# VH-VL binders against q0aze0: the designs that were tried, part 383

Target 1, 268 residues: q0aze0
Amino acid sequence: MKIILVNNRFKENTEKKAQEIAGQLSALNVEVIIDNGLDEPYAGTVDFIMVLGGDGTMLRAARRYGQRAIPVLGVNMGTVGFLSNIEINELAEYLPLILREEYSLEARMMLEVAVFQQQSLLTRVFCLNELLLRSNSPRMLSFALEISGQKLEPYRGDGLIVSTTTGSTAYSLSAGGPIADPQLDAFIVTPVASHIINKRPLVVSPEREISLHLLEEREAIIGIDGQIKMDFGAENRVLIKRAPHPLLMVNLKAKPFFTSIDRSLQRQ
Below, E stands for the ipSAE of ESMFold2; O stands for the ipSAE of OpenDDE; V2 stands for 0.75 times the mean of E and O plus 0.25 times the DockQ between their complexes.

## First folded at step 18 (VH-VL)

Design HH18 (framework fv_inotuzumab; at its last look DockQ between E and O 0.75; V2 from the best seeds 0.00; counts 0 for: pae O 10.9 > 2)
Fold by OpenDDE, look of step 18:
Structure HH18 (fold): chain C 268 residues (1-268), chain A 123 residues (1-123), chain B 112 residues (1-112)
Amino acid sequence: as target 1 above (268 residues)
Amino acid sequence: EVQLVQSGAEVKKPGASVKVSCKASGYTFDDYAIHWVRQAPGQGLEWIGGINTYTGDTYYRRKFQGRVTMTADTSTSTVYMELSSLRSEDTAVYYCARDESYFDYLSGTFDYWGQGTLVTVSS
Amino acid sequence: DVQVTQSPSSLSASVGDRVTITCRSSQSLVYSEGNTYLSWYLHKPGKAPQLLIYDVSRRFSGVPDRFSGSGSGTDFTLTISSLQPEDFATYYCLQAEHFPLTFGQGTKVEIK
């Protein structure tokens, strides 16, 4: 068995823990790779991914490795979030189950985000939470939204979020989007400070494709999972569709998603 | 308008502690992390550490671990940096700076800064 | 720690001059997702530092277009195409790819 440990490069304690865990696993004849902010994702085959940290670390791991259809376990290191399954102090208890592959998997839909300049692909990213288009100035954006080729009325506002159901409890929630069951596959399109008062979020089938482009020469940015940032102008377009592979999240411990909603809302 | 306003200058004796405040306004407080950077006389900028105001997680440079404590008060939109066991070499202007954050992620781009707080350590 | 070295440490220039400052890191600052955590700051005595460039080449809001950033991997440059009177200051690069965050030692741009 080969396991990759992904930790937070900004948290020394996660690095230290990764080394400790690596030692323990090695003692059990498990091959371990530590990704502490490697320049490139580990290219070799792995059987299991263990993420040590919080939601941000999980989001990075998902972008780096999610397309490989490898089980991913979130191990919380004392942060607040929705994407970790167990706590670091519980890892020892569940380690035998992991090694025996006695766990359930929860498939979480990811986004495939393609950013173009004219007809040229600039970047393609798979992400777990959301794509954000927002103004890079005090001025509102005017942009076009197309869903499966259907052109909606132009949007005017600070921006737009296209989120997975997993991402519904992230920035989409702060922008007034609905809370979605993570077991449901869907796009959530949430306006950010729309010029139209009470503009409603859209829940869109995962079978559809979403396209965004600016209608004016304005300076904007694209944000992915709050971690990747790109300049976005009139010459650019973004295409969003369901990723071909879901993130396979390991479920060792049932988490009461809906009972934690109130707590989450209080922190918004 | 985004503003970071720091507390006033401090004069301390060696061995004492100092607590500097940074009050944020003009944006959603817990959407951004706050870092602390100092500049000693004749020296460059030095990163001390940062705090994620949403999660409460702190990130300290090793040389300051054990002496520095950063805290955030969301009710007042204020971040504090306390430095203990002060030494003469701690004499510097201390700055707070805003950084984008998302859960446990820090971008490391300081887009807005406080005006600075002079801390003088002398016997 | 990642070493960040700026060059030169100081330079004298006149208004209208082209100024180039280099920042070299001991390790690559490129992350696999395409982000490069390198930013540039302007600092004048008695004032707060100001963000000029982030993500290697992106100008912060309100920053004049005479400021530009470039580079990749371990080598980065800040360029002032035509130095203005208000540009005389100390400039710093910051890497945030590796823990801990580290500044260059600074480059003081003085009037000739």
Scores: ipSAE 0.000, ipTM 0.496, lowest interface PAE 10.9, mean pLDDT 90
Fold by ESMFold2, look of step 18:
Structure HH18 (fold): chain C 268 residues (1-268), chain A 123 residues (1-123), chain B 112 residues (1-112)
Amino acid sequence: as target 1 above (268 residues)
Amino acid sequence: EVQLVQSGAEVKKPGASVKVSCKASGYTFDDYAIHWVRQAPGQGLEWIGGINTYTGDTYYRRKFQGRVTMTADTSTSTVYMELSSLRSEDTAVYYCARDESYFDYLSGTFDYWGQGTLVTVSS
Amino acid sequence: DVQVTQSPSSLSASVGDRVTITCRSSQSLVYSEGNTYLSWYLHKPGKAPQLLIYDVSRRFSGVPDRFSGSGSGTDFTLTISSLQPEDFATYYCLQAEHFPLTFGQGTKVEIK
C-alpha cells in the first residue's frame, strides 16, 4: 500500500508531524511519499492520500491528484475547515479502517480550466473551489461571458468568479454568491463589484461550457483556488468545464455541513 | 487606498516586552495576511513571522518562536506583534506588511507596508 | 534556512545607466503549481520598503516599465533599464518558496 502525505511547507510543525506519521506507517509496512508542494506530483501508483492541514492544503492536494480518482482524507491540524474529516489526534483510532479500506467516499465536482492565446491552448489546470477573473490594476474590466455559446450582456466591474458548490463558501460567498450544498453539482457564477445593474449570481448546469474574454485591453489575472495566478489579457480566452473526475473525499466520521456553515458565516 | 498605520516608537529595558500595532484600512482585512519584518541598525531586512487573519494561524521564524506572539482583531482591523524577553540586539525598526492569503495559504508577496516602528532596547 | 545572496553588495551608477542586480538562492526555487515565489523590493532610509517585482518577473501595479525581473532555478536578476534619480536606494530580493522566508542582504545603488 502506498500513501501520499500532503502537508503545508510554511508550517514547520506539520512537517515534523508528517515525518512522525510516515514513521508509524512504515512500521506497518506502508510505503509513504511526503508531498510538501516543492516537487512535481508523485506520478506512480498510489492507493490513498492523507492531507495534513487546513482547507488550503486540501485544495493543493485536489489540484495535484484529484483527477486520478484516489481517495483523499482531510486531517485537521488545529484550524477548523470545511474539507477536513477527522482531527489529527483521532488518526490512530481510524488508521485500521484506512488500511482495511473501510470508509465511504463523497464525490466533489472540480473545474477544468483551459486558457488559450488566440486559438492555441496555453495551459490546462483543475481546481476544487473556483476560478477568479480579476483586474490587476485599479481600473475595471469589460469582459464577455458565454454559456454554451450563448452571449450574455457584457460585464463591467472588478471581475467574475466561477465556482463549484464546494467553492460557494469561499470567494464566491464574499462576493455575494449563494451558499450551496456541496452534494449538488453546479457552476456558481458570481460577479465581483459589477457596474452593470441587474447582474446577479447565476447557478448553471454542470454540463454547460463557460467562456470568458476581455473586451478591452487591460491587465487581468486568473486566480485558481486563490493560490495560483496566471496573466490574462485581450489575446486570451478561458474555457471552463466540469472536470472529467470529481475529487473523492474520504468519509470516516460524519461531519454536518449545515452546522459548520453557521460558524463559518460568523467569520465573514 | 490601502494603508497600514503602526503605533509609535518605543524605548524598553532588556527583559521587557513590546507590543506593536498595525491598523489596516482601505481593503477587506480577512483577505490578507500580515507579516512582520525588522531592520536592525546597519543590517538588512529580516522576516519575523506572519499571521493569517482569516484562520488566525501564525507562522514564526524559529529564532523568535517562544518570544513572539501575533494576534489579529477583526473588529478594529488591527494586527499586534508582541516580542518578549527583549535584548539589545532586538533594537530595530519593525514593519508590518500585507500578503494575499486564501485559507491557510500565503503568497509570500508583501505589496503594502506600514511606516515602521522604532523599538530601542537599552539599559 | 535557504541562503539568498545578492550581487553586488553596492554599486555606483549615473542617471540613465542600465543597472543589473542578481540574487542567488542556495536551493532551487522549484516549481510550485506555476509560480516561483521570488520578489524584489526598493528601500530608502526613513521610508517603508516598496514592492517592485513579484513571481520573478511580474511588475507590481504602478511600477515603471524600466524595472524588469528574470531568472529561474537558483539565479534571478532585477534590471533597471535607465536609472532615474528616484531609483537610488537599497534593493532586496525575497524568496518565499521555502520556509522560513529569507531576504537577500541588500544591494545599495549609489549616485556616481
Scores: ipSAE 0.534, ipTM 0.810, lowest interface PAE 2.8, mean pLDDT 88
ESMFold2 (binder alone), look of step 18: mean pLDDT 92; pTM 0.948

Design HH19 (framework fv_inotuzumab; at its last look DockQ between E and O 0.58; V2 from the best seeds 0.00; counts 0 for: pae O 5.5 > 2)
Fold by ESMFold2, look of step 18:
Structure HH19 (fold): chain C 268 residues (1-268), chain A 123 residues (1-123), chain B 112 residues (1-112)
Amino acid sequence: as target 1 above (268 residues)
Amino acid sequence: EVQLVQSGAEVKKPGASVKVSCKASGYTFDDYAIHWVRQAPGQGLEWIGGINTYTGDTYYRRKFQGRVTMTADTSTSTVYMELSSLRSEDTAVYYCARDESYFDYLSGTFDYWGQGTLVTVSS
Amino acid sequence: DVQVTQSPSSLSASVGDRVTITCRSSQSLVYSEGNTYLSWYLHKPGKAPQLLIYDVSRRFSGVPDRFSGSGSGTDFTLTISSLQPEDFATYYCLQATHYPLTFGQGTKVEIK
């Protein structure tokens, strides 16, 4: 059995714990690859991914490994987030279940994001929470949104969020989007400080293709999960589709989504 | 408009503790971590640590581990940094700063800063 | 700890001059997906530091075009193409790829 441990190099204690866990798993004849983010993603076949850290570490793991259809377990390092399932102090208790594959899986839709310069593909990335198009100056953007070739009236404002349902509790919520059940597959399209009064958030079928481009020269940025940033100008367009595979999140403990959202509803 | 407003200057004796506040406004408080950075007289900037304001998770520089405590109060949109067992070399201006990264991915880029709080440790 | 060394420690310049400040890291600052967490700040006495450049070369919103950043790996540069009166300050680079976060020692840009 081969497991990737994904940890956040940013926090000293997480590095030490990752090494301890790798030692324990090796003693059980489990091969362990540690991904601290400094090397290229492990390219070989892997059976399980364990994320040691908070939601931000899970986002990186999802972008690196989410398209491989491998079970991913979020392990909190003593705090709760939306994407963790068990606490680090519970790991020893759950290891037997993990090794016997006695857990359920929860599928979470991901985005496939392709950025073009004219006709040329510049880059392709995957995204668990959201793509943010935003102005990189005090000036507002004017931009076009197309959904499966259907051109909407132009947008004008600070930007736009294209979110998964998992991302509905992140930037999209702060910008006025709805909270969505993460078991649904959908795009949530949320304007950011729109100058056009009637641009409401849209909930869009995951089978649609979303395209964005600027209608005038402006300095803009595409942000991915708040962690990757790309320059975006009038010569570019971005194409957003449902990713080929969802992130497969391991469920060892019940985490009732609907009883946990009260704090998110009170956020502001 | 994003603003971070810190509490006023403090004068402390060696061995005491100080608690500095940083009140945030103009954005969703829980969406961004807050870091603390200090500058001693004649010295450069030094990172102390940070706190995830949603989860309360903390990230302390090793040299301050055991002496620093950071907490967040969502109801008042305020972060606190308490530094104990003060020494004369802790005399510095202490800044809070917002991590530009959303949620739990700490980029370590500080987009907005508080005005600073002078803490003087003298006998 | 990853050491970050700025050069020069100070310089004197006139309004209109082109200024170049370098920042060298003891380790590569390249992280996941090519992210390089190197940022530049402007700091005036009695004021809060101000973000200028992040991710090596990305200008923070509202920062004038005369500021630019470049570099890769371990070597980074902040360039001010034409100094203005408001640019006389101390400049710091910050690396955040490695724990703990470390600032350069600072570069004071003084009026000649």
Scores: ipSAE 0.589, ipTM 0.825, lowest interface PAE 2.4, mean pLDDT 88
Fold by OpenDDE, look of step 18:
Structure HH19 (fold): chain C 268 residues (1-268), chain A 123 residues (1-123), chain B 112 residues (1-112)
Amino acid sequence: as target 1 above (268 residues)
Amino acid sequence: EVQLVQSGAEVKKPGASVKVSCKASGYTFDDYAIHWVRQAPGQGLEWIGGINTYTGDTYYRRKFQGRVTMTADTSTSTVYMELSSLRSEDTAVYYCARDESYFDYLSGTFDYWGQGTLVTVSS
Amino acid sequence: DVQVTQSPSSLSASVGDRVTITCRSSQSLVYSEGNTYLSWYLHKPGKAPQLLIYDVSRRFSGVPDRFSGSGSGTDFTLTISSLQPEDFATYYCLQATHYPLTFGQGTKVEIK
């Protein structure tokens, strides 16, 4: 068995813990790779991924490894979030189950985000939460939204979020989007400060494709999971579709999603 | 308009503690982290640490671990930095700065800064 | 800790001059997915530092286009294409790829 540990290099405790866990696993004849901010994702075959940290670390791990259909376990290390399954102090208890592959998997839809410069692909990213298009100035954006070739009325506002149901409790929620069951596959399209009062978010079938481009020469930014930023201009377009593979989140411990909603609402 | 307003100058004796405040306005407080940076006389900028206002997670430079405590009060949109066991070499202007954050991720880009707080440590 | 060496420590220039400041790190600042957390700041005495460039080459809002950033890996540069009177200050680079965050020593740009 080969396990990759993904930790947060900004948190020293996660690095130390990764090293400790690696030692323990090695003692059990498990091969371990530690991703502490590798320039490139580990290219070798991996049987299991442990994410040590919080939701941000999970998002990074998902973007890097999610397309490989590898079980991913979130191990919380004292952070607030929705994506961790067990606490670090519980790992010892569940380690035998992990090694025996006695766990359930929850498939979470990911986004495939493709950013183009005219006809040239600039980048393609798989992400777990959302794509954000936002203005890079105090001025509103004018942009076109197309869903499966259907052209909607031009949007004007600060920006737009295209989120998975997993991401519904992230930035989309702050922008007024609906809370979605993470077991549901769907796009959530949430306007950010639309000039149209009471502009409603859209819930879109995962079978559809979403495209965005600017209608005027303005400076904008594409944000992915709040961690990746790209300049976005009039010559660019973004295509969003369901990723071909879901993130396989390991479920060792039952976590009632809906009982955590109150916490999210209290934040706002 | 984004603003970070810091508390006034402090004069302390060696061994004492100082607590500097940074009040944020003009944006959603817990969507951004706050970092602290200082500049001693004749020296460059030095990162002290940061706090994620959403998660409460703190990130301290090892040099200051055990002496520095950063806290955030969401009700007042204020971040505090407390430095204990003050030494003469702690004499500096202390700045708070805003950084983008998402859960446990920090970008390390300081887009807005406070006006600075002079802390003088002298016997 | 990652060492960040900024050069020169100081330079004298005239209005209209092209100014280049270099920042070199002891390790690559490329993080996962190609992100590079290198930013540049302008600092005048008695005032708060100001963000100029972030993510190596992205100009912050309101920053004049005479400021530009470039580089990759371990070597980065800030360029002022035509120095203006208000540009006389101390400049700092900041790496945030590695813990702890570290600044360069600073470059003081003085009037010739």
Scores: ipSAE 0.020, ipTM 0.618, lowest interface PAE 5.5, mean pLDDT 91
ESMFold2 (binder alone), look of step 18: mean pLDDT 91; pTM 0.942

Design HH2 (framework fv_inotuzumab; at its last look DockQ between E and O 0.77; V2 from the best seeds 0.80)
Fold by ESMFold2, look of step 18:
Structure HH2 (fold): chain C 268 residues (1-268), chain A 123 residues (1-123), chain B 112 residues (1-112)
Amino acid sequence: as target 1 above (268 residues)
Amino acid sequence: EVQLVQSGAEVKKPGASVKVSCKASGYTFDDYAIHWVRQAPGQGLEWIGGINTHTGDTYYRRKFQGRVTMTADTSTSTVYMELSSLRSEDTAVYYCARDESYFDYLSGTFDYWGQGTLVTVSS
Amino acid sequence: DVQVTQSPSSLSASVGDRVTITCRSSQSLVYSEGNTYLSWYLHKPGKAPQLLIYDVSRRFSGVPDRFSGSGSGTDFTLTISSLQPEDFATYYCLQATHFPLTFGQGTKVEIK
């Protein structure tokens, strides 16, 4: 069995814990690859991905590995988020179930984001929570939104969020979007500080294609999962679709989403 | 509109502790981590550590581990850095700086800084 | 710890001059998806540092276009195309790809 351990770059304790866990797994004849983000994503075949960290670390794992249909387990190493399933001190208890593949999977929709300069594809990335279009200057943006070729009235404001249901509790929520059940597949389109009174958040079928482009020359940025930034100008457009594969999240413990909403979000 | 206001200068004797505050305003407090950076006389900038105000996680440079404690009080939008067992080498201007966070993710980019707090350690 | 070395340690220049400062890291600063956490700061005596450039080449809001950043991997450059009176300061690069975060030792830009 071959497992990827995903941790983050910012905390020495996380790296040391990952090495400790790798040692425990190696003693059980499990091959371990550690991914702290400094190397290219491991390209070979693996059976399981274990994320050591919070929701931000899970987002990076999802972008790197989410399209490979590999089970991904979130292991909390501090604050319990929406994407962690077990705590680090429980790992030894659950390890036999992991090795025997005795767990269920929950599918989470991802976005496929393609950014163009005129007709040329510049980049394609995947996203678990949201795409944020925002102004990078004191001036408002004026931009067009199309949904499956249907042009909406122009937007004017600080930007726009296109979120999955998983991302409904992140930036979309802060901008006034609804909390969505992550078991639903949908886009949630949430304006950011709109100066157009009638622009409400939209919940959109995952079969739709969403397109954005600026209507005036302005400095803007596309943010992906709050971690990737791309310059966005009048020569660019972005297309957003449902990604070909969902993230397959491992469920070893029941994790009541609705009961935990207030606890997880009270600190916002 | 974004502002980080630090507590005033401190004079301490070797072996004492100092606690410097950094009060944030003009933004959503727990969307940003706070880092601490110091500059001793005639020296460059030195990163001490930081605190993710969203998660409560702390990150300390190894040389300060065991002597530094960072805490956040969300009710007052204030971060504190306490440095104990002070030595004359700890004489420096201490700055707090803001770093955008997204859950446990930090970029390590310091966009707004406090005005600095001079801590003098002398016998 | 990743070492970050700036060159030169100091320089003298006149208003209008083009100034180039180099920052070299002992390890690659390339992270996941190509993110490179290298930033540049301006620091004047008695004042807080100010962010100029982040992610190698992205200007912080309000920073004049005479400031530009470039580089990749281990070698990075801050360029001031036409030095202005307010630009006389000490400049620092910071790497945040690797823990712990480390600054370069600084480059003092003085008036000739």
Scores: ipSAE 0.793, ipTM 0.902, lowest interface PAE 1.0, mean pLDDT 91
Fold by OpenDDE, look of step 18:
Structure HH2 (fold): chain C 268 residues (1-268), chain A 123 residues (1-123), chain B 112 residues (1-112)
Amino acid sequence: as target 1 above (268 residues)
Amino acid sequence: EVQLVQSGAEVKKPGASVKVSCKASGYTFDDYAIHWVRQAPGQGLEWIGGINTHTGDTYYRRKFQGRVTMTADTSTSTVYMELSSLRSEDTAVYYCARDESYFDYLSGTFDYWGQGTLVTVSS
Amino acid sequence: DVQVTQSPSSLSASVGDRVTITCRSSQSLVYSEGNTYLSWYLHKPGKAPQLLIYDVSRRFSGVPDRFSGSGSGTDFTLTISSLQPEDFATYYCLQATHFPLTFGQGTKVEIK
């Protein structure tokens, strides 16, 4: 068995814990790779991914390894979030189950985000939470939203969020989007400070494609899961689809989503 | 408008402690991290540490571990930096700075700064 | 710790001059997914530092286009295409790819 440990480089306790866990696993004849911010994702075949940290760390792991259809376990280390399944102090208890592959999996839809320069593909990224288009200046953007070839009225505002249901409790929520059941596959399209008062978020079928481009010469930024940024201009287009693969989140412990919303969103 | 307003100048004796505050406004407080950077006379900028107001996690430079404590009060949108066992070498202007954060992720880019707080340590 | 070295430590220039400041790190600053956490700051005495460039080459909001950043891996450059009177200051690069965060020692740009 080979396991990847993904930790947060700036969170020292996660690094230390990763090393500790690696030692323990090695003693059990489990091969371990630690991703502490590797430039390139580990290219070898692995059987299991453990994420040590919070939701941000999970998002990074999902982007890097989610396409490989590998079980991913979120291990919370002292933070609040929606993507961790067990606490670090519970790992010892559940480790035998992990090694015996006695766990259930929850599939979470991911986004496929493709950014183009004219007809050329600049980058393709899979992400778990959201794509954000926002102005890089105090001025509002004018941009076109197209859903499966249907052109909506031009948007004017600070930006737009296209989120998965998993991401519904992240930036989309702050922008007034609905809280969605993570077991549901759907796009959530949430305007950010729209010029149109009370412009409502859209819930869109995962079978549809979403495209965005600017209608004027303005500078904008594309943000992915709050961690990837890239410049976005009039010559750029973004195409958003459902990723061909879901993230396979390990479920070792029951964690009811709806009953935990109040606790998890209390600070929002 | 994003603003970070720091507390006033401090004069302390060696061995004492100082607590500097940084009040944030103009944005959602717990969506960002606050870092502390100092500049001693004739020296460059030096990172001390930071606090993620969303997660509560703290990040301290090893040099200051054991002497520095950073806390955040969400009710007042204020971050505090306490430095104990002060030495003459701690004489510096201390700045707080905002860092974009996303859950436990930090960008490490300081986009807005406080006006600075002079801390003088002298016998 | 990652060593960050700026060059030069100081320089004299005139208004209108092209100014180039370099920042070299002891290790690559490329992080996961190609992210490179290198930013540039302008600092004047008695005032707060100001962000100029982040993520190697992105200008912060309100920063004049005469400021530009470039580089990759371990070598980075801040360029002022045409120095203005208000640009005389000390400039710092900051790496945030590796813990702990570390600044360059600074580059003082003085009037010739």
Scores: ipSAE 0.826, ipTM 0.925, lowest interface PAE 0.6, mean pLDDT 94
ESMFold2 (binder alone), look of step 18: mean pLDDT 91; pTM 0.946

